# VH-VL binders against Leucyl/phenylalanyl-tRNA--protein transferase (aat), part 22

Target 1, 210 residues: Leucyl/phenylalanyl-tRNA--protein transferase (aat), of Deinococcus radiodurans (q9rtp4)
Amino acid sequence: MLAHMPAARTFLQHPDPLTREIAEGYAGGSFLMDNGDGLRWYGVPGRALVPLTEDAGLHVARRMRRELKHFRPSVDLAFDEVIAGCRGHLPGSPERDGEWISDELVEIYQHLHTTGLAHSFEVWQGDELAGGVLGLALGGAFIAESKFHRLTNGSKAALIHLAEHLDRQGFALLDAQIQNPHLATLGVYEVTDKEYRRLLRRALALDVEL
Below, E stands for the ipSAE of ESMFold2; O stands for the ipSAE of OpenDDE; V2 stands for 0.75 times the mean of E and O plus 0.25 times the DockQ between their complexes.

## First folded at step 6 (VH-VL)

Design R8 (from G0A6 with heavy chain L101Y G108S Y110D E111Y; framework fv_gevokizumab; at its last look DockQ between E and O 0.03; V2 from the best seeds 0.00; counts 0 for: pae E 5.9 > 2, placed apart)
Fold by ESMFold2-Fast, scan of step 6:
Structure R8 (fold): chain C 210 residues (1-210), chain A 125 residues (1-125), chain B 107 residues (1-107)
Amino acid sequence: as target 1 above (210 residues)
Amino acid sequence: QVQLQESGPGLVKPSQTLSLTCSFSGFSLSTSGVGVGWIRQPSGKGLEWLAHIYWDDDKSYNPSLKSRLTISKDTSKNQVSLKITSVTAADTAVYFCARDYEYSSFRSWDYFDYWGQGTLVTVSS
Amino acid sequence: DIQMTQSTSSLSASVGDRVTITCRASQDISNYLSWYQQKPGKAVKLLIYAASTLQSGVPSRFSGSGSGTDYTLTISSLQQEDFATYFCQQYYSYPYTFGQGTKLEIK
């Protein structure tokens, strides 16, 4: 309650060179991927954003709203398991098509977790990890890097619970980078790169905690 | 005017199946956003949610009792039924049914807005 | 399971008193909380849902407040008909869970 809340400035001025470099890249509106030719910074002309509330356009079907109640959310309880799930390597995980999170990226995410930039958001059914989201929290922006499910609707439940959590904590932006049909059903919308950078600049000024 | 009324056997023996019926008026389970739930209360204790069913036949059960519970609806008769198998003395309670009303403005809400008066079930040999 | 704890199982009060009943969840329930009133031998009645929204027909002396894990039901000026047991309930996650109840007794 008396602890300092991390702001984007904390990471941009961080003593750890890797944390600072990654934070600078994302603060500039780029995102990091390894598509088989090494780690590189990417951008897109149409950036996918997840509304944080139904009022803002997040679309949750009535049956899915009841389904959400089967899932209990948490933050940073199972970081390594969430990475493994996103890679399709968690015991009981469904088969994943493609794998962009290399062993090198795992090491990077684990390091960023120790410096407070990388986080996991989990959803559970009983004591079983049902799904989760791997991402970066920078100011009032959450960049959702990857998500997974083990149980039916686990990834969708994780994303919706995350949006609600971010709204409660005062975040302004939930970034999914690239649109797909699954995300579109939730009300995910696209903005231009110019508009994304404007929204990001505003979000980075916020001093909020995950 | 919304009314719900529980009916049950009153007395049931250990190991038998307990069958409860909720009959209601003033609303229909064919209406979108409406459901019916079952809650029980042992003498001198708190409330325990058991199960619910919605207009679209979506069902949820208390995980601690799920293997023993079956909820069903008969929309044409305005009835919802609950069966509890292999009963023991621990199942002795007043059983309530309640309308589970879904209201959605910004976030999902559901709450029990009207309850029946309850029916006492005693499990004893 | 989310545990719901009401700070006291019983509370003594007099007509005209301001009464506060508290409810604490074992985790953040995002205002997915209802308050119910139960009188001996009568049906349970919904008072408040969404932590602070008053159910139609419930007197304005009842109010709900709180966020996160801590919630409060307040009766601004207690009336004779308000002596009852009050329960909080979370509907954030299955199974739905209730507090143990706070019995409001005449002083």
Scores: ipSAE 0.350, ipTM 0.740, lowest interface PAE 4.1, mean pLDDT 87
Fold by ESMFold2, look of step 7:
Structure R8 (fold): chain C 210 residues (1-210), chain A 125 residues (1-125), chain B 107 residues (1-107)
Amino acid sequence: as target 1 above (210 residues)
Amino acid sequence: QVQLQESGPGLVKPSQTLSLTCSFSGFSLSTSGVGVGWIRQPSGKGLEWLAHIYWDDDKSYNPSLKSRLTISKDTSKNQVSLKITSVTAADTAVYFCARDYEYSSFRSWDYFDYWGQGTLVTVSS
Amino acid sequence: DIQMTQSTSSLSASVGDRVTITCRASQDISNYLSWYQQKPGKAVKLLIYAASTLQSGVPSRFSGSGSGTDYTLTISSLQQEDFATYFCQQYYSYPYTFGQGTKLEIK
């Protein structure tokens, strides 16, 4: 625990032991999953990062920029629905085979939401929840745990709106953990685990809020 | 039931443009998260990923081939097309299309779950 | 790019044999590995994903194991229909890359 991490210090020194333990794991570069063999800490040698701005490498196609206007962003308005959507449990969301967000992990996310570490980022079309991102805000790092859509483009719109919001709030890091070809089309890139830990520590030193 | 089928010219002369079509059924490119990719296998060599197109018309290409590749889709016809310009004998291969279902979750498993049977394209003068 | 290497290009076996096919990644891919079965003129078939998870409809005689950089496909008791070429693929890092293949032939 470092003296120059004021926002992250809230959680790294949190009186709730579970919140403190989870924050410490993420601050060390690990993340939680339940791949059907119980809840465990994981790490990857190559970490996927989302650029926060187009100048930094975020690619937003012109047609997607037009579509973004149809999605209204919000923070923490529908946390339980975002979790349910990330599990494939909402109408209009595709069913999923092989769910890593176990019932135990849902309870942990709900607890972390009450202590302020876990958040939901939503995008809406009218009254409909179109998509969202579930994640943790730890200093100037946002660890995007999962995302979902109910409406076409909702998941991508949620991620792009989130990146723009994080930039406005002064965050330094949007962590997507594992790269794939679709994320690559947005300009998502990989860094080594060593470089990730360096970037993460710098982000943890920032005094920003979601 | 998900099915994909490739079609192509069979024979193409060097320096010409190779055009391939993937026709599919049992899913739609209007479904969020769905993508279709192209993979080829030259004779005596391993599989090589070429390009991918997603339901939202975003595209990705193998960087070593990017300058020669164009991928496109026609959602109403359930088709994805690939063009390869300036072909040479090195482009002789069996060409496959395959479905990728991009899950909305980070850390979800991504892989090609359904493939076509492949179509042989020979580049010969 | 992550290079995937299958050290054996061909393997001879008999019906009823236990067969092991290996695949090595040039870096840790954290079980983000799939196995495919390929027969001439037929659609490629996914067998295993996440290194060890059996695809729906694939017989239980197929299994996957391994971690880090070293992965294994095992067929516990070969059947006639299992003679084919087997490829591994990593999907840990862009771009997707495949092993060179291991052809399983009738002894």
Scores: ipSAE 0.033, ipTM 0.557, lowest interface PAE 5.9, mean pLDDT 86
Fold by OpenDDE, look of step 7:
Structure R8 (fold): chain C 210 residues (1-210), chain A 125 residues (1-125), chain B 107 residues (1-107)
Amino acid sequence: as target 1 above (210 residues)
Amino acid sequence: QVQLQESGPGLVKPSQTLSLTCSFSGFSLSTSGVGVGWIRQPSGKGLEWLAHIYWDDDKSYNPSLKSRLTISKDTSKNQVSLKITSVTAADTAVYFCARDYEYSSFRSWDYFDYWGQGTLVTVSS
Amino acid sequence: DIQMTQSTSSLSASVGDRVTITCRASQDISNYLSWYQQKPGKAVKLLIYAASTLQSGVPSRFSGSGSGTDYTLTISSLQQEDFATYFCQQYYSYPYTFGQGTKLEIK
């Protein structure tokens, strides 16, 4: 009986060269971004992490708890729309200043979606896409690349539902890369790059799936 | 053990203000996730949710009665109060207070795990 | 507002019977449903929450099921102490609303 390999290894040793390259970069603690000068790998001295549970520090305000019930979560049902939303190109979504998701990066995400590394997490109100998160699932780590909202609280709802989903699935790490005041209200906390890499290594060893 | 007890005037005249108090023990409104709600039941009828107050002083009211309802808490006394202004015969009912406790959850769990026995309030001239 | 309807206002049964009480919501309430037991002169008792989770201390003969708009409380073998009025409640959205109640009477 062939021992089931950890999920991360599937991508780290993927027959597709691009998938391998991207998986290797993210497994190493870097993330891909286009700042206008071309696509390159980035790191940060402090890494923003989203707690997966309230016990872990996730904060969901009462009003948000009530609102959360009206959002229906899904996975990989609207991948292109989520990318569009993250780029500010989805009708009804806010425009964004300084798009780091270039056309080239879109193609990469779409390719990685076909190989199973990139995913979208959506929240709906009825049949309307309210918000979502674009990210990579590598072992027990979910790297949240970007998020968007079209409806009020859609982004927050998407992130909270994602955390819950990841916890249920046995994930250990939800990475939001860079801290901001809005994320802080949810209990998002920052760790050093060294600590992040430690946590990442542990997460990568987990054999879980989104 | 968790206990709740309602107290009220028993009889109120039309147009007056009805004041109710819920005294409780076995838990505290200083505890995160704790809430207390008021529910009433006219004789022979179903239950009607009136208002809710939470540990963080967040308040919710039934929209149909919001203009007449005021809910408040005294954490130090373990009491929750409800005032209903401009009462009419339609406000005659047994009034209950009940606790809800939200465990570690992303969602609101406003089901009521403990209830008082209720206090009858009659509105009559 | 979400209307909660219990199809039966009164039900007669005997000890040992299997009893089913239904509750319908006017819209999908995503299992944000609780069941209560009410007896005269006693505090209302929580039986089921989250549509199917049995409250601690409640006998296992009680069970809840359903999804979407339709929910059911089941008593597998009715006991003498189970004769009471039963209410469903949605806590999906404000205002929270209750069914009109089902009085379970001895046949």
Scores: ipSAE 0.027, ipTM 0.664, lowest interface PAE 2.9, mean pLDDT 91
ESMFold2 (binder alone), look of step 7: mean pLDDT 90; pTM 0.917

Design R9 (framework fv_enfortumab)
Fold by ESMFold2-Fast, scan of step 6:
Structure R9 (fold): chain C 210 residues (1-210), chain A 123 residues (1-123), chain B 107 residues (1-107)
Amino acid sequence: as target 1 above (210 residues)
Amino acid sequence: EVQLVESGGGLVQPGGSLRLSCAASGFTFSDYYMNWVRQAPGKGLEWVSYISSSGSYIYYADSVKGRFTISRDNAKNSLSLQMNSLRDEDTAVYYCARDLEYSSFRGWYFDYWGQGTTVTVSS
Amino acid sequence: DIQMTQSPSSVSASVGDRVTITCRASQGISSALAWYQQKPGKAPKFLIYDASSLESGVPSRFSGSGSGTDFTLTISSLQPEDFATYYCQQYSSYPYTFGGGTKVEIK
């Protein structure tokens, strides 16, 4: 059955066993976390999705749109720094309580980056890394695992630029997993697990590049 | 008692090859990530390579990438480092070091080290 | 890569002295820092993890502190067996990186 998902096939049939196992878990609708008791697969009854466009429901305030132009987006230019930022370990980053990215997960993400499953999306202000998103690109789905900011509005700028980039590239799904008040201000909405799996299956069939 | 014993070091010409081994005992080897760390004469410690408990994920320092290959045999409780295209700057004592237990949240520090095996690349 | 800078490179001290070694990371590493002791001709020995957590069996005169970018290792009352080189190591991200070492010489 997995052979019918051509865009995800590169990872679902990858020669690297870890890449296959992780891709299979995410393709099945689960996500990986380490909450201090080891690596576990998680699911949620209400899955948080980020609209890719303003027409689809992405809320970009007028002031934020003006600020957005001061941030320069990039892909995979500072992968290790983005992981460090997401953990609260980058100099100048705000303190992070209850961060779930263990040292074991860092190593897994670094390995998945070498096989092309894991990616970083950065936003810069001049030469300074202002914020970023760590995620996985599987078919036409981008699973945003974590995000951070170092400069004011860097996290929001990173997520909005990412959504617009994904739309331009033909992606169908931007997955934030769990809703929170910050995400809600951007128009993030919840779908049932059943609806999420339906949307995911359609996204996995898309042949797109990040 | 946890023990790590390295072997396979020696004198080799530039461009040559050596295979280092590390024999593990006193713990469940298949549950632990393993590392190679080296130290050039009179210098500090340099991390070389890492392999996960299953052998599925591997990472190398840029200085050795493409020349060295780390591997493990969980049935024999052994870790190996195949070193090809050796250079003068690869001269060092090579240590086998135990890292994280799989699924542990304790962090990636080296709680047990072997005694080291000496590699000399002579021109 | 995260650069780890240790100071001083060496220190000479008398038995009973307080010795402080500093380690500075080029990026924030939270508490993901370990300290090792290496005696001449021997493999490194693990002392401290998570910046301040002392390994079982390590004498209480050793302590670690710090978070983010600035860390210290303190030996509260130096003993003859403490003659060694000390290394810090970050394990926040790959590649793992070590400080340059601090040689503690007993006068």
Scores: ipSAE 0.000, ipTM 0.412, lowest interface PAE 16.5, mean pLDDT 84

Design V14 (from N0C5 with heavy chain S33A T57Y, light chain S30Y; framework fv_enfortumab)
Fold by ESMFold2-Fast, scan of step 6:
Structure V14 (fold): chain C 210 residues (1-210), chain A 122 residues (1-122), chain B 107 residues (1-107)
Amino acid sequence: as target 1 above (210 residues)
Amino acid sequence: EVQLVESGGGLVQPGGSLRLSCAASGFTFSSYAMNWVRQAPGKGLEWVSYISSSGSYIYYADSVKGRFTISRDNAKNSLSLQMNSLRDEDTAVYYCARDLDYGDYEWAFDIWGQGTTVTVSS
Amino acid sequence: DIQMTQSPSSVSASVGDRVTITCRASQGIYSWLAWYQQKPGKAPKFLIYAASSLQSGVPSRFSGSGSGTDFTLTISSLQPEDFATYYCQQANSFPYTFGGGTKVEIK
């Protein structure tokens, strides 16, 4: 699936103040979270990046490769449901990855979706939403904010399908921000903040479609 | 049916080397990340090392960095820990442990081996 | 590194007692916490993952709760086979870290 994405410069010069402010923060290499102390901009010394291809280091276990065929990917078909899933508000979704998504952040993401900065990537089994990724698309960079599953392997399937989709579309960067053991099993690696900002600058110059 | 069996423990002098092995059976070994966890006599659990399902991602506890090397052979369903420059403080029972792969509910050690004892004596 | 602090280090209890063990992370770990039971001379046994999800085959008297930094393991009615040492473990980030353990002893 293909959806039109404005170049990063379009968001950096956007007439909507909130969209512009959020885009500027992410373009500068920061990410927004609420870790119990309110909304704040964060950075990390080691930034977690998802390889887009197996040649680049993405690890897809043999069993998981077989399972991927049972999931149908899409873009922006169920944005509100993906946010709800990330928050643990859908049956079967764990509350882990979206625990930091406050009511205020829900309103922000919904607003950013209307201005074209925030997107959902879904995976389906038949007509049932199996899992998804909530993120921001800025130039050739996709910043994956949160993910969820409803059906077994839905979260992994969503992230792997997203990586492969982004590679086909010419994206340069899939950012998961913070490393964890689950992401490490997929080949997620860390780069220094300085290297991340270099990679980001190059990605922001790309005009690609999600 | 699902089993992890450690071997290779023994008595060594300080500065010596030892290689531990963990044989996996009853599950698709190549689909799971693996860990080594140790426990000194009368002490608590200490995580030692992690290796991803493909072997591409590896982490170590600071206490063993530069001295221990974790590796796996997915064709042989085996995990290894090469321990060099052994110290008295490395004396412990070493456990091989599988990361829980329950869809997206990883990050717990659901299957443990019986442990193999390493004694570093001076 | 994320430090995991368990309280108490030991607790004396009788069969039928409600036992509560707490585990505190030095920084937020969401729900990425597991609990283990270890009996003398044995490997640890997996009890709980994702802070509150009970592993298949573990008795329902065991329950876990919490998120962020503060977590609790509860045994609602202690049985003779429950006298053991219990450990929490965070899996939010590397290095993985365990709590110091809580020994549940016969009163």
Scores: ipSAE 0.000, ipTM 0.459, lowest interface PAE 15.9, mean pLDDT 85

Design V5 (from N0C5 with light chain S30R; framework fv_enfortumab)
Fold by ESMFold2-Fast, scan of step 6:
Structure V5 (fold): chain C 210 residues (1-210), chain A 122 residues (1-122), chain B 107 residues (1-107)
Amino acid sequence: as target 1 above (210 residues)
Amino acid sequence: EVQLVESGGGLVQPGGSLRLSCAASGFTFSSYSMNWVRQAPGKGLEWVSYISSSGSTIYYADSVKGRFTISRDNAKNSLSLQMNSLRDEDTAVYYCARDLDYGDYEWAFDIWGQGTTVTVSS
Amino acid sequence: DIQMTQSPSSVSASVGDRVTITCRASQGIRSWLAWYQQKPGKAPKFLIYAASSLQSGVPSRFSGSGSGTDFTLTISSLQPEDFATYYCQQANSFPYTFGGGTKVEIK
């Protein structure tokens, strides 16, 4: 069924072997991590999915809705800073949300960014980078690998703005991989691995752009 | 004034059932995730269950899974915990607690009820 | 499940003392850790969120620090109203878990 996925096909049939290999792994429902023992492909029995709209279950608290107006979204304006932020290496962002992002994975993400598979989604307050999401866009699926904040509400604002952006662009999935309480407050829900792969196959058939 | 008030506790025999309620006032209940937390006599705090603001996402501690059911009625500003197949080890003060729903890392149980006592007698 | 280990389980202290309570997570929880104070017969009171952020109205003698797996709650100059049991709680993943508590009691 991969031959009938126009948008995802750009990467699944890519001339760059690394881009093709990574795209194939994610298209199969796996995700890459380095938990201190090297790069490994992972899967989970309960996959965390972010609803794209409030009608679909995305929960945006009243106070957070007011805060969203203070953030300006962008795509691919600060890719290296977003990776650094996710790793806790950006000034003002000491959190280690992306501790699993090894030096080797940084090089891979930078390479995938040059081939168009990896992207950053940023939110700004004025000219200051407030937060962001690092991810992969494959067909109508966005796999959110990691997120960070620098200013209060920056990571939550980034994820909400990303969901709204993806909905406008015609995406079907926003994948956060692993559930946590912070994500749960946004309405993030879990599906079985079997259900995830079914939803993913449908999303991969979509011809959409970030 | 933001307030949570629990009720429904009491004495019950092992294998029995109780339904706890938590009445919320002074805030928009439907905008917050809610939790039940318990504390056995002379012991520490133990998280029991979570329910999202819409009621669609629910989690339980392994010790109560399959026996307890959390639910909410946003129109009535109320949270419930149906407790079935009660055991001696379920004896505790049960608190309802509001999940702080603001900011990236502003997470805590910021508002707690006064607690309601459940005693399971052997 | 993430295990939260508090030490000490109890500490005897005098007014004016500096009290330090530690909390260790069995795996990384970033800064998703809250601290609570509980007095006998009362519900817990929220003190600190995000490991180090003090809740409005909580005295500045309370401070939190740490990230990842090792966390500390410090009371710089113990007051009579601070004699209580203190709990840490992780919010990194479900199930939510609390530390066993540290009782700060009169020496």
Scores: ipSAE 0.221, ipTM 0.724, lowest interface PAE 5.3, mean pLDDT 88

